# VHH binders against F-box/kelch-repeat protein At2g24250, part 14

Target 1, 374 residues: F-box/kelch-repeat protein At2g24250, of Arabidopsis thaliana (Mouse-ear cress) (q9zuh0)
Amino acid sequence: MAMKKKISTSSIMPDWSQLPEELLHIISTHLEDHYFDAVHARSVCRSWRSTFPFPSSLLRQSYSLPAFPLESKDLCCTLEKVPLFLFRVLTPPDAADASSEYFLGGLGQDKSNDHVELPSPLQCSVKVNVPGTEPILMNMLDCQIIPLGHKYRLMIGCNPEEYSAAFLPLNEQGGGGEFVALLDCTDLFLVLRSTEMRWIRLEKPSTASCKELFTFRGRFYATFFNGDTFVIDPSSLEATPLTPHIDSNFLVPSGNEELFLVKTDFLRCRVSRLDEEAAEWVEVSDLGDRVLFLGGHLGNFYCSAKELPHGCGLTGDSILFTVGSRNVTYPYKYGVHTNKRKAEDNINCWRSSRENRVLFRNRYDPVLSFRVER

## First folded at step 1 (VHH)

Design t01 (framework vhh_8fcz_2)
Fold by ESMFold2-Fast, scan of step 1:
Formats: sequence, structure tokens, C-alpha cells
Structure t01 (fold): chain B 374 residues (1-374), chain A 121 residues (1-121)
Amino acid sequence: as target 1 above (374 residues)
Amino acid sequence: QVQLVESGGGLVQPGGSLRLSCAASGFTFSSYAMNWVRQPPGKGLEWVSGISGSGGSTTYADSVEGRFTIIRDNDKKMVYLQMTSLKTEDTAVYYCARDYWGSELYDFDYEGQGTQVTVSS
């Protein structure tokens, strides 16, 4: 169990509900970087629940923005910072296969959740809200949750719709609070500067539909379905074509240090890294400790396998593709003799994704809600 | 409202030829790789061939390479499968399938109703 391992103490403590408040406070401070262990701790008893606050980092942050002008109407507008997680679900209890299914999505507390006394201090159940199907009740011990970062989405009006957004803080240290946001609202680009707080229309540098917006090394990057890719300066808003030219639509930023290009050859993937000094894409023979996540409306990103929990079923040198209709992800090994697969293996992955009962085919991402039903 | 409509199947003798067609609508056709997948009677799905969104890259299952040719016409929003030297083991329902989100990795997002190909004497 992860909770027993994280909250280590003397075995001579016979009744955990009787721990003094001072000791609970010390344990609480130890769990600052362990969000899910804090959630488990809250299930022990009422005293622990009041001592271990629900992690605010698991809640979606919302920023009030200037009203979005549509025709002659003004609509309320908010920018949400949605934390992204990889959920590993166990195969059904009767399955002999040890294969794992992975889902990408958000995690948060249901704001309407009235606190109910738990039937057992060791039991914690979470409703998994899956668009297009009935909520699934899961025990937290049956769900491995891995943090992967965040994405931004724009919510407009009383019937909110998701729009792709890239958010660039200009001064994260020193208390500036300055930012520039770039939005793709399908038929138009919009820019919002924190100094002006008004929507500015930006002419799209390509006539094609925008595939992805992201930030890398203090600039905006926009990719388009026709293969066009542009780098946009946040101050001048000047768009320049990415050099060197790309042969693929999959750009994967790794913080501010590396930019990867993934080219698919149906049954194969090739990964290159940008060498800015040489102005060249340099193909890599393996991904080392890297795990790349590609596709879907969640965008492209990566993590280090060194930061993944041992036994999570994922290792380095892997690429995961999100299947659009189900958001079910299967790892593809890049460097380990698997850069070409048999046709049957590929069809089996496709068939499995089609036959999965959990569907994420809607405008909303899957979300885990912390709720106990009586 | 994504739709894929296959046609061109039928009964043919071993060694014969058929041309399958797939009419696509409801999405930006040139942004997606397209595939042909088949299901023989009483067996599972088998991937046959794929073509990139631009049409610049094609690939084939070992069982059909040299006999089948996949073609697309982005202006007409059509995908074709030209089949030659047909064998009895090519008997199957053939489906046109859209690759997920331009992945070109055969993660299929949608498929049509299919068209029956029977190779028999």
C-alpha cells in the first residue's frame, strides 16, 4: 500500500484516531508533495480529515478574463488551468491478462460535495466521471494516479465550450504577474496581454486549421493540419516559420530544454531532437528515460520515467498515443526492436480500443471526483 | 457527422481483380491517414493497407504486398483499394477506416459499414 509506506511511524501506536494534533500536524507537513497520500489520510477519521486539508493543487484554478465579444454580445469568460493525470486502471478482477489500460484526464474535487462521514476509516471511494457513460465508482487503492502537468482551456458563456490555449507567464519570480495568452477559437486567433486585459484579434499565419498551441523557451508555437508550424513572439506578435522545416505534425516540448519531433511511418515512429546551434533535427536512436504522450485534444507532452512510480507499467523509451474515441492509451516501445509491429498487433490495439466500455468521446475530459455516496 | 461509405465488393474468381471505393464526408479528409481493414468469415479484424493524408506514403500487410494498391483523391474525398491476383483467403468484409487524428499509426477512430469480397470458383 502507498499510504502505509508514506506515513511511517512506530508500530506501538495502537489507535491512529487517538494521535495528538501536534503529531498529525507534523505528518501533514510531510505530505506537502504527496497529494494523493493526503487524500488517503483524510479517510482515517474526522480528526485526520480536519488536520489534512484537501489539496488545493488538485482543484482547477480559474481566472476571470475580459468578456469575450461575439457579434454585439458580451459573454463571461474564464481560463481554467486543468491539471493532467495518467490514470492506470486495473484490468477486471477475473481477467488473467496483466495488461494495463491508461487514461489521460483531469482530477478534482466535486465542488457540490457535502462531507459525509465515511463508513470505514480505511475505505475511500471516488466516482470517475466519464463523458458519454454512467459514472464508475472506484476504490482509490485500485487506481494509480500519475501527475503529468497541466493544460489550459477557455470557458465562454453559460454553455461553456473548450478552446485551445497557450499561457505564457512573463515574470514568474519577483511578483510581476504579467502574462500573454494565445487562443485558437477555430476560425480566429485571439491574444490577451495582462497589461491591457482586452481581446486582440491576431491574423492566423496559416489558412489551415490549428492543430496545437504551446509555449517553448518564452515563445508561442502553433502547428497546423497542413504541416505549417510558426513561432510567435509574445511582444511583437510576429509569426515566423519554424526552422529547420518539420516533416511531421507532432512537436513535443520538454520544458525549456528540448523540443522533439515525432514522425510516424504507420507501423513505426522516428523521433528527432532540435539542435538549435546546428539548426538541424537530429534523429535519436532511443528515448532513454523519456515517455512521450501524443495526440488527442490534450496535446503532446512528455515526462521522465525516473519520475514515474515503480511498477506503474510504464518504462522509458516509450510512446503513448491517445485514441480519439476512447482516450485509451497503449505504450509503443521505441528503441526495443518494436519500432515496426506486425499488422495483427496493431489491429488488436484498435479492436481493444473499439471494444472498451469506457468512452471519453465528448467535449469534456474525464475527471475523478472525490465523493462518497451513502 | 463522420461518414465512410464503401463500395465495389462482389464475387470474383481466384486470380481476378476488384477495385474498392470509400467515400468520406464530415471531416477534413486530407488531414487524416486512411486504411483498409478486413474481417474474414469467423475470424478477427486484419489490417490490409494504409495511406498518409497527403498520399505520399503507403504501406501494406505482408499478405497483400505486391497485389494490392491503395490510392486516394483528396479533391473527391475518396480512398480506393485496387486488388489484383485475388486468392480465396482474401474473402472478407472490407472496411474503410479513418486513422485517429492524423496519427498515421493505424489507431482507427471511425470505420464504415463494409463491402463484401468473395473469392471463389
Scores: ipSAE 0.005, ipTM 0.296, lowest interface PAE 10.0, mean pLDDT 64

Design t02 (framework vhh_7sr4_2)
Fold by ESMFold2-Fast, scan of step 1:
Structure t02 (fold): chain B 374 residues (1-374), chain A 120 residues (1-120)
Amino acid sequence: as target 1 above (374 residues)
Amino acid sequence: EVKLVESGGGLVQPGGSLRLSCAASGFTFSDYAMGWYRQTPGKQRDLVADITSGGSTKYGDSVKGRFTISRDNTKNTVYLQMNSLKPEDTAVYYCARDYWGSELYDFDYWGQGTQVTVSS
């Protein structure tokens, strides 16, 4: 019969536990871009936990949907909003490091097998195998986490589906939670309006496979592997061809006013902006403060360098290439590289020399995962 | 599971010919551009050739006119026909799936590679 370890030596209260709530609230507003610091602050005491909200960018929202009409088994169906982040790997001993390694992915935890999601809100460090060097231990306190937006995925039961999804919130400033969702289900499109909560079958406007669905200026855009691109009105569901026709599938919406087309060749990237009045693509020589992200599996998106943390290693006029679930690359400096005509400066050569290889577990799930090699 | 399996590599004499094949599975092959890269020990990976879903081809400067890339969508296979082989063509050749076409060189899946050695 053994009993109880009841005696506790001195449990000193943290100094911060007695701070006024209004002061804690001011501190919490300054931790918006320091997600792990905010999570750590919540562990100090109950007062801090109520004052420092769990970072909303780390929460995974979901929308309950009617039973999937193309599934014979009646399973729960949800549309999951997956937050996407850019993660910068820092190598602290390297005082002359002019290049940073970047990873793109969602947040979560892989509880199966030998795989680890990076970063996880519950992890402070992860070993990452970097080609050409010893494995590095990435401490999340030394890693910059940059929010890039969201990607939507369909969940049937507990399983993610490969179907492309686009989500258009209606009256985003007025609340109400009204939306229109568009899914590419391979053979057809499915539309769901939150006001009706029933599946609408929509015939695909192209006979080719759909490559990407996204939203821009209150409309849906659908690109197809044959180069067809259509703009779909969320109310009428009418699909109209995007004019002029594109010869590259890299459409990047930039804010509410600009749509970019990125074309790459053996020598360089070329970026064009849509001139809607003239119905033409106009080549641009400078992206200003824009950073464009080109990804196969995760789609294309942008961020403003003005909103990036100081010293994050990203500057405007840059393109970052991601390769689905397996590869991330160093930033491509658009203005610098477009001025060169040497074979050594071509984009393929640049990508090959600067590719960073990380093993990803699930190619159909936008959540980033790593497997540490030995 | 996406899988790319290369075959056809080996030892060949200068001036000879060799045909590489890459059998693809786990995706709709006809929707994707496919490419071949090669890597020599201690060197960066170089584009050899790629082919879009529509059949448009591009070649690296060092192989243009000697190598031909082709595809057979009924067999889910991409080929690289190598003619007039030179010692400098010695490398490990990798098959890759290009998600959005050869223009981006955005390859998200790679094969294990097949060794080609050109020597007498």
Scores: ipSAE 0.000, ipTM 0.258, lowest interface PAE 10.9, mean pLDDT 66

Design t03 (framework vhh_7qbe_3)
Fold by ESMFold2-Fast, scan of step 1:
Structure t03 (fold): chain B 374 residues (1-374), chain A 120 residues (1-120)
Amino acid sequence: as target 1 above (374 residues)
Amino acid sequence: QLQLVESGGGLVQAGGSLRLSCTASGSSYAMGWFRQGPGKEREFVASISGSGGSTYYADSVKGRFTISRDNAKNTLYLQMNSLKSEDTAVYYCAAGLDYEWYSGREYDYWGKGTRVTVSS
């Protein structure tokens, strides 16, 4: 609105660069979810740049933790919040081939190096380095950004560790900043409470290796390769088996309201929703406006079709699954109504398709680092 | 860390049969067999889903090889029948967290291999 109603004169109506700081702050809060608009606002003048912070969803957040208890040296560690996005490169409107590509990852800003910031409109090309493939040059003006959520990564000293981490914020409505973190350290779990800031050793509830750690409705969920699944209370740290038993399936939390179970084989996909009151998995025929993204080793995500940009290629009642290499995957739309493929629907044809391709970094480095290129 | 150990390789005459086994130190979603012959690149042979309900085979082995798994024992099998000299290779077991199998780049864990030699 402010940009559409801008009128400037030399005597009575000053330039927008002279707006009061309070008004600029109000405008900046409304642009937090409009990433490119926030970046463009920072280019108006120095006062706007200081008032409009770089979008928080594109920045790495980190939490300082006590020295890691399983290291012989007293090393400080941090837990990094890595925001994950689906980036879609738009096909030029005159192209006969409508192939589009998606990039899954997070954008980082290095305070010591402005070269990793999103480029200005005058410098719109950014080189994306993906391990195991040639670097990709991406035009940021042709990119749609779809937020999928976040993943937590443990840093011991300056080194990323392969330990799975789940982070549960507490008292979100009060902004108290309290949290509980749970780490899978192979032979045991480690728990950290922000109120105490000390490591608690917790025996693993299963003898099998841990597959996934995530949070849902204020509790931790731990799945194991033998099919065991446990719900862990963040206060008591008591582990309770999830019933009914789950076998080699994907669990997808859809916000705090719904937990989905996706059972899949090469030819079939079935979705069930957890009815916590009845303690049953109820098969679902329709996902409504929900899009479930099975991201392989990067995790499982949800997005709402209602909040997606027009023309992004994603619609409700869809399951997108990754097929292909660990660093380059191909998401295919597979509607809930089409939960079985014929033998003639050759999987080689699906995987050779470049209609919708997702590029993502490996499990241990999910962050896409951009640098401005000439 | 998941470890895979292949066994059952050896020397066999053309037209013969051989059964390969792969024991994993833990459970996994999908498992598969690959092979690499002398002077050739590594190629896909067969794969099986985590549940064991779905299998996929390379065209060169369809009707001759059968993949199966015993999830209670964390063991993968490859029954090889009607062996040909072109089947001579080192056979590798692979396991991973991938949703669907198609190529060797999709598996996270690999064994050291077991040698199969088919004499003419």
Scores: ipSAE 0.000, ipTM 0.252, lowest interface PAE 13.1, mean pLDDT 65

Design t04 (framework vhh_enristomig)
Fold by ESMFold2-Fast, scan of step 1:
Structure t04 (fold): chain B 374 residues (1-374), chain A 122 residues (1-122)
Amino acid sequence: as target 1 above (374 residues)
Amino acid sequence: EVQLLESGGGEVQPGGSLRLSCAASGFTFSDYAISWYRQAPGKQREWVSTITSGGSTNYAESVKGRFTISRDNAKNTLYLQMSSLRAEDTAVYYCAAGLDYEWYSGREYDYWGQGTLVTVKP
């Protein structure tokens, strides 16, 4: 190309805006499953932005709902689909043996800026709101960002409500946009069918407080603090006790194929898979290419190690714990820890997890909320 | 502000029963392993029992079969039901909260209560 005399050999970069469309298409195909790499690529120039579509999994969806029946002001009500991410803080190259640090959080719309799509492809920074502390500004270029799933959040007017919500889309192949939503409103459940657009009051199937609502295989699952677990049919709204009974607080749905139960002990973790046909929990000896994320109040997630970005530091057959007010992340290698080396395995696991902690020193609330900053 | 407050201690005859409670505030109780420790006069603090965030229970050999640990996450409260009490159970009982993997080391726990005295009269 042009005379090379004005270009430093130590910083010779091709003009990326002149890259052929055929090559951009190949790169785009490769980045299809690497959501924030696609977002970063879109920031290079207009040509790249048109070639790399904004990842649909990062787009915030909002569902308009009827006025909330337990609110006297008759305010507009919406259900927001908030994408959830695992953030890995990059270790400097000069610290060869330094630990990787992780934290889990969701991206939500800033109350002061309801016109900004989340995340914005033009923003390089995400403001992390940690309750009880000053907001922390994170540059997206300094982090590896791994999409884990989503959490549904109820908005009444401009205010988020701390109600547990589960959302079940219906007739996806039909494209009708039909859904059923289930809310835990403390004293009762509220159900909304999109076909009727009216709130239905539903008695709780347990007298205990509801712990978690989620969806699996086209049904709602509700767990309660007394250990009760119920499966709710979205059409009849009939609640049936889950068989067999669970003795753990971690249920992890993996798409529509598998439901895992994770039982934690100080010495080990045990993972079982539900065999619905045999009506029993079957302990699994390893997780293969699976990575399970136990995210406290943000929920429990699954991904395949094959779908993770190269160099993200996570491998299959692992469980990642994000627990407590310090947002500590514990990488536990499930298949490695056995009862033949109990004390040594426990010490090694604990020592390893200490090396991979992000310490926010927030002792009041472990929940992270992220908002995009202009 | 984080607080753990023990209650239910008192005087009891050998073979008797007591129920200790620990009320927690200022943190997400359900995410933590909560433990009972005790310290007799002139002795080091010793671990008694732990219940994990998942509900798994563990007991020191000296109390196994006599003490039962339980938690009520809705009330942010930990309990220790003590039965068949012995003179050797006389101690100040402390509630402590930490992550599941940290229970075996009291030094790693973030939060400790001020204790409640249990006296088993000979």
Scores: ipSAE 0.000, ipTM 0.140, lowest interface PAE 20.6, mean pLDDT 66

Design t05 (framework vhh_6fv0_2)
Fold by ESMFold2-Fast, scan of step 1:
Structure t05 (fold): chain B 374 residues (1-374), chain A 121 residues (1-121)
Amino acid sequence: as target 1 above (374 residues)
Amino acid sequence: QVQLQESGGGLVQPGGSLRLSCAASGFTFSSYAMYWVRQAPEKGLEWVSTISGSGDSTYYKDSVKGRFTVSRDNAKNTLYLQMNSLKPEDAAQYYCAKDFYGSDWYRLDYRGQGTQVTVSS
């Protein structure tokens, strides 16, 4: 019998746990652009967690609002800025270049729990709640996080509401925190100016259901399921029709410079950009370093391939379609698939990605919340 | 407003045939690809077939190839699915859809109420 009871020390790797905080601070500066690596670094030990800040893009910023005017009770309400990410999950024992699934969602902390941070990377498993599906256990070692942008949601009391919201900061560089928000409340629009802290009721410019709200070049854009699109001035609140008219397709703002229209015909995409001087949509042959994300109920996003993490499996000149309650994503390589000789590649993508997958979306906010396992 | 109305379902014996129709309104029918999807009682939504806006390109789920034929009449704003050699596994509620990859699919008014196909012997 050689059996002895041993006391296991916590997972102390001498090289990592002995690293001076000054050196950790230098490393943390180089991880500002790598959200996943920063999250992993924070899960090594307490010293690393205090040294590497939790990525601000993963935290939800909230704004206190006046009592919600469409509620019978005088309930507190807040507007939450929800950062949105494309999550890439690898199926073990997959290599980095192997097939993977993608899904869209927001990542947030569970404020009802004392454990704010992820555990050690060796035991880093988090439970995520995706609306419309059973909770998913994610190992952070098997997940890549790609930042896409943000969505705003309304909280009345402690409950999230299904209102589409667009948020326009007025003094971002001045740090004043001033904004104008536009909410789609089904029968009407609500506007809040932070300088006035009061709700303004605004008639919808179309009788159709609102499809999406977004901001572009300092103005609000509202699209409707009948193809109506309006540009709304944040000061006057006057709505002007966007010309030329579009059918039920996708508008994707690319920063502050370009607005793209994506039309789909059996997975064959036609992308056009708005020429405001000519008042016409001009078809583009390729997207260059641009990646367009068609997130459906989460909104439509753009990113530069230059800003994507190395080895994430995404390249420029691409469009990702996201459908279903699990937010399953379908890749489309625009410059390749616009060549009619490669139309079969689109169909194979449809068949392999869509077969037996859920298509029906729920109207609930698909924000992920995570819990630290102990 | 986009409206889709399916019809033509019914009870058929294995090996039998049915022709489904979908009447579309509220959009420029010829400009959009159309889709047939189905849902069996114990399964999720399943893609069956797609036809391009012009009608020149058609695509099918592997299990229905050679048995099902999708077609469209753009002058009548009508989509069709001819189903031959029906199997018990084809029994489902069948829906037509516009913009299957877009946000429109989650709206009931863009999917229609469906038409039921029962294969029984």
Scores: ipSAE 0.000, ipTM 0.251, lowest interface PAE 13.4, mean pLDDT 65

Design t06 (framework vhh_8dlx_2)
Fold by ESMFold2-Fast, scan of step 1:
Structure t06 (fold): chain B 374 residues (1-374), chain A 120 residues (1-120)
Amino acid sequence: as target 1 above (374 residues)
Amino acid sequence: EVQLVESGGGVVQPGRSLRLSCAASGFTFSDYAMHWVRQAPGKGLEWIGNIYYSGSTFYNPSLKSLVTISRDDSTNTLYLQMNSLRAEDTAIYYCAKDFYGSDWYRLDYWGKGTLVTVSS
């Protein structure tokens, strides 16, 4: 983002604040796919801020839901579609150790218009605010930012709720299409169909705690900490055990094409793909151009290394593990580092006051926000 | 094989203290954060708190003044100290291993639990 900063700030380049409004408008249409470049452009001066609209893809889509059925109060619910990003923090060029840190998070504009919020990922039902986190926000503007998709967040009243959710669109022509949502509410599942807009209580198919909810090939998948996995039909809501049985590790859908199983045994990482016709998990020797994200409570997902920015430090055959409440994300190179994992939970590595990374040492900060200067 | 075995539960009088233990095996205990979670009869899971591998603790604010979590890495044992027990503390208490961090919602191994009944 250094070159874009130089163009936006005019520190080395011509004074861009003097550009005619017609040219600024043409530039703004080309920046609609470069979310943070558009946000940076808006911070140059008031003329640029009025000319460059806030990126629509950073605006949170919100779906009004019926009152939450497990509360004694009649509280309105909304389901927010939160864009998910990977942030890469680079050490300064003059630093002794040239390293990169990765973080997962969402981004959106808050209602004050002076802030761009980074929603904290869903972690637990208990939140504790730690005072004095404002300085962390400034360093996020210097990150390389990589879009990864979306996460859905349940809001009960005005507060984010710590329920795992899976969202299944039934109509590929979007913009108010039909959907089914599945929520893990600890004791039971809740289902919401857009055609009925009423909560349906669904008995959990396993007595164990639910680990993950996701969608694959038009169905819901629920994994449990005892290793149970169930496929749930969105129409009938019938749960069927997944065959073959899996260990209690990670399932990663690669769009609708492939389902991967990532197994870890403290020193080794193995990846298998589901062969549905043979009813077998087939171990793979490489991931090709794939990058797999194991995002803790953010869920598991895939991207193609070919879609990643040049120089982002990630290539194919990569698995990124997210650890701890700060969403610190560690790359693992499948096939090269099969018996080596660099970090399980390196919270102690964040203690140095001399490193930018110490500013990301935060416990349960519910929202990180940037102040957008006028 | 990873195993977590809770112990120390039983029937206790209101106002008394109780310490639960969790014996861990089959993994490098000192490398992982550990959690305590409980489930009262007819209710959902309630997160009690966790302890990082560094020894730092984090608690449910509703329970912070009533509980203390500690660990002994030399014996692979996790502890939950509970003080001033009330009838509402009647629950099955589980210890759970964090898979890669201190997020209670993403736990990869659980014990079978130990029942604590606060009565009489």
Scores: ipSAE 0.000, ipTM 0.165, lowest interface PAE 14.5, mean pLDDT 64

Design t07 (framework vhh_enristomig)
Fold by ESMFold2-Fast, scan of step 1:
Structure t07 (fold): chain B 374 residues (1-374), chain A 119 residues (1-119)
Amino acid sequence: as target 1 above (374 residues)
Amino acid sequence: EVQLLESGGGEVQPGGSLRLSCAASGFTFSSYYISWYRQAPGKQREWVSTITSGGSTNYAESVKGRFTISRDNAKNTLYLQMSSLRAEDTAVYYCATGDWYFESRYDYWGQGTLVTVKP
């Protein structure tokens, strides 16, 4: 009888469940700023789950509000702060496709839920179509995840309302401080000051439908489909037209530092930056390390490409649009496609090339809806 | 009520030509951009060409030099002149109009017209 040996080509995974509590504590200090690394650590075993706290940035914050004045019954009303993330679908090793897919949505646990853990990985799975292959089941927690900011939504009872909301804290200390909330209720605006806790009906400054509400440098901004744009003071509630006039374009706030105007010509996209001292819009030739996100009903966001993870597929000088299906698709690279005769400079050409791989169940809820798989 | 109606599709041999028309009603045609899209069996809808309200034109790379888009504002009609047709041009062709807003309520599509390129 001859004996033959066979060498396994499988990698040996370390048994992390055997680590002492003291060593786990050292590792946890390196993961507190990495949201899903901490979540993955908590899924290893019970010992790790007790050592690594659930990321507070993924928990939904809510504000109790007075009974909604446009509802026929006096139901409880809350304003929820929903964190928003950009998820990048990782390319499979067998696919050499240069196209990247991105999904914009909220992820986290509602703090009113008695279960503080995220759904199992299978509950966060989505079937993704990759060009040239059969659909792949992907776990969204294994995607590359980019934090973008927050969106506010109104809840009446247990149901999210289809109203745009903007929230302005008036105290730098935040939690429990004073605030003003502004809601677009289609036919009118509603305002709530935390000092009064009473709904105030505010006349819309334009007869057109409101396109978006946002906050910038301590004021509310309201844009309308006819091109009207107004700046609203949170204390006086006085609305003043934004000068200079911007027609039917998009405003993208970048923290408190910059306000960008994105003009979409049907053939090209142009970006201008507000020069506050001169009170004029100055066209920029490039965006440098900036990435602008035009997220439709989810709002407009900015991030620095320098702060993005290595290999995330996003570069500076980019604008990422959502159109039609309310999901994120291919980025438009500003300043790279400057020839008006190139098809890739054409907004309509770009629009038609996108695929709808993830649909939001509720168009006014920023949380992605996934089917449970197995 | 916005309405778009395409016509002019049919069967042609490779290298042949066809002229598609799109009759529009229910909106101020001269003020809007109008586009041609196509969808081949089993494939996603793809953009073919656009003409702006000012008359500026653009084309998908695959059709440049072979297709010509034009409009007649007096007749509220959009045209697509197709030449040097290939088997890969076989598709249902749609005209579409809409506001360029990402939440456009004016994204209207016609019923389509079938173009078949057969040897």
Scores: ipSAE 0.000, ipTM 0.169, lowest interface PAE 16.2, mean pLDDT 65

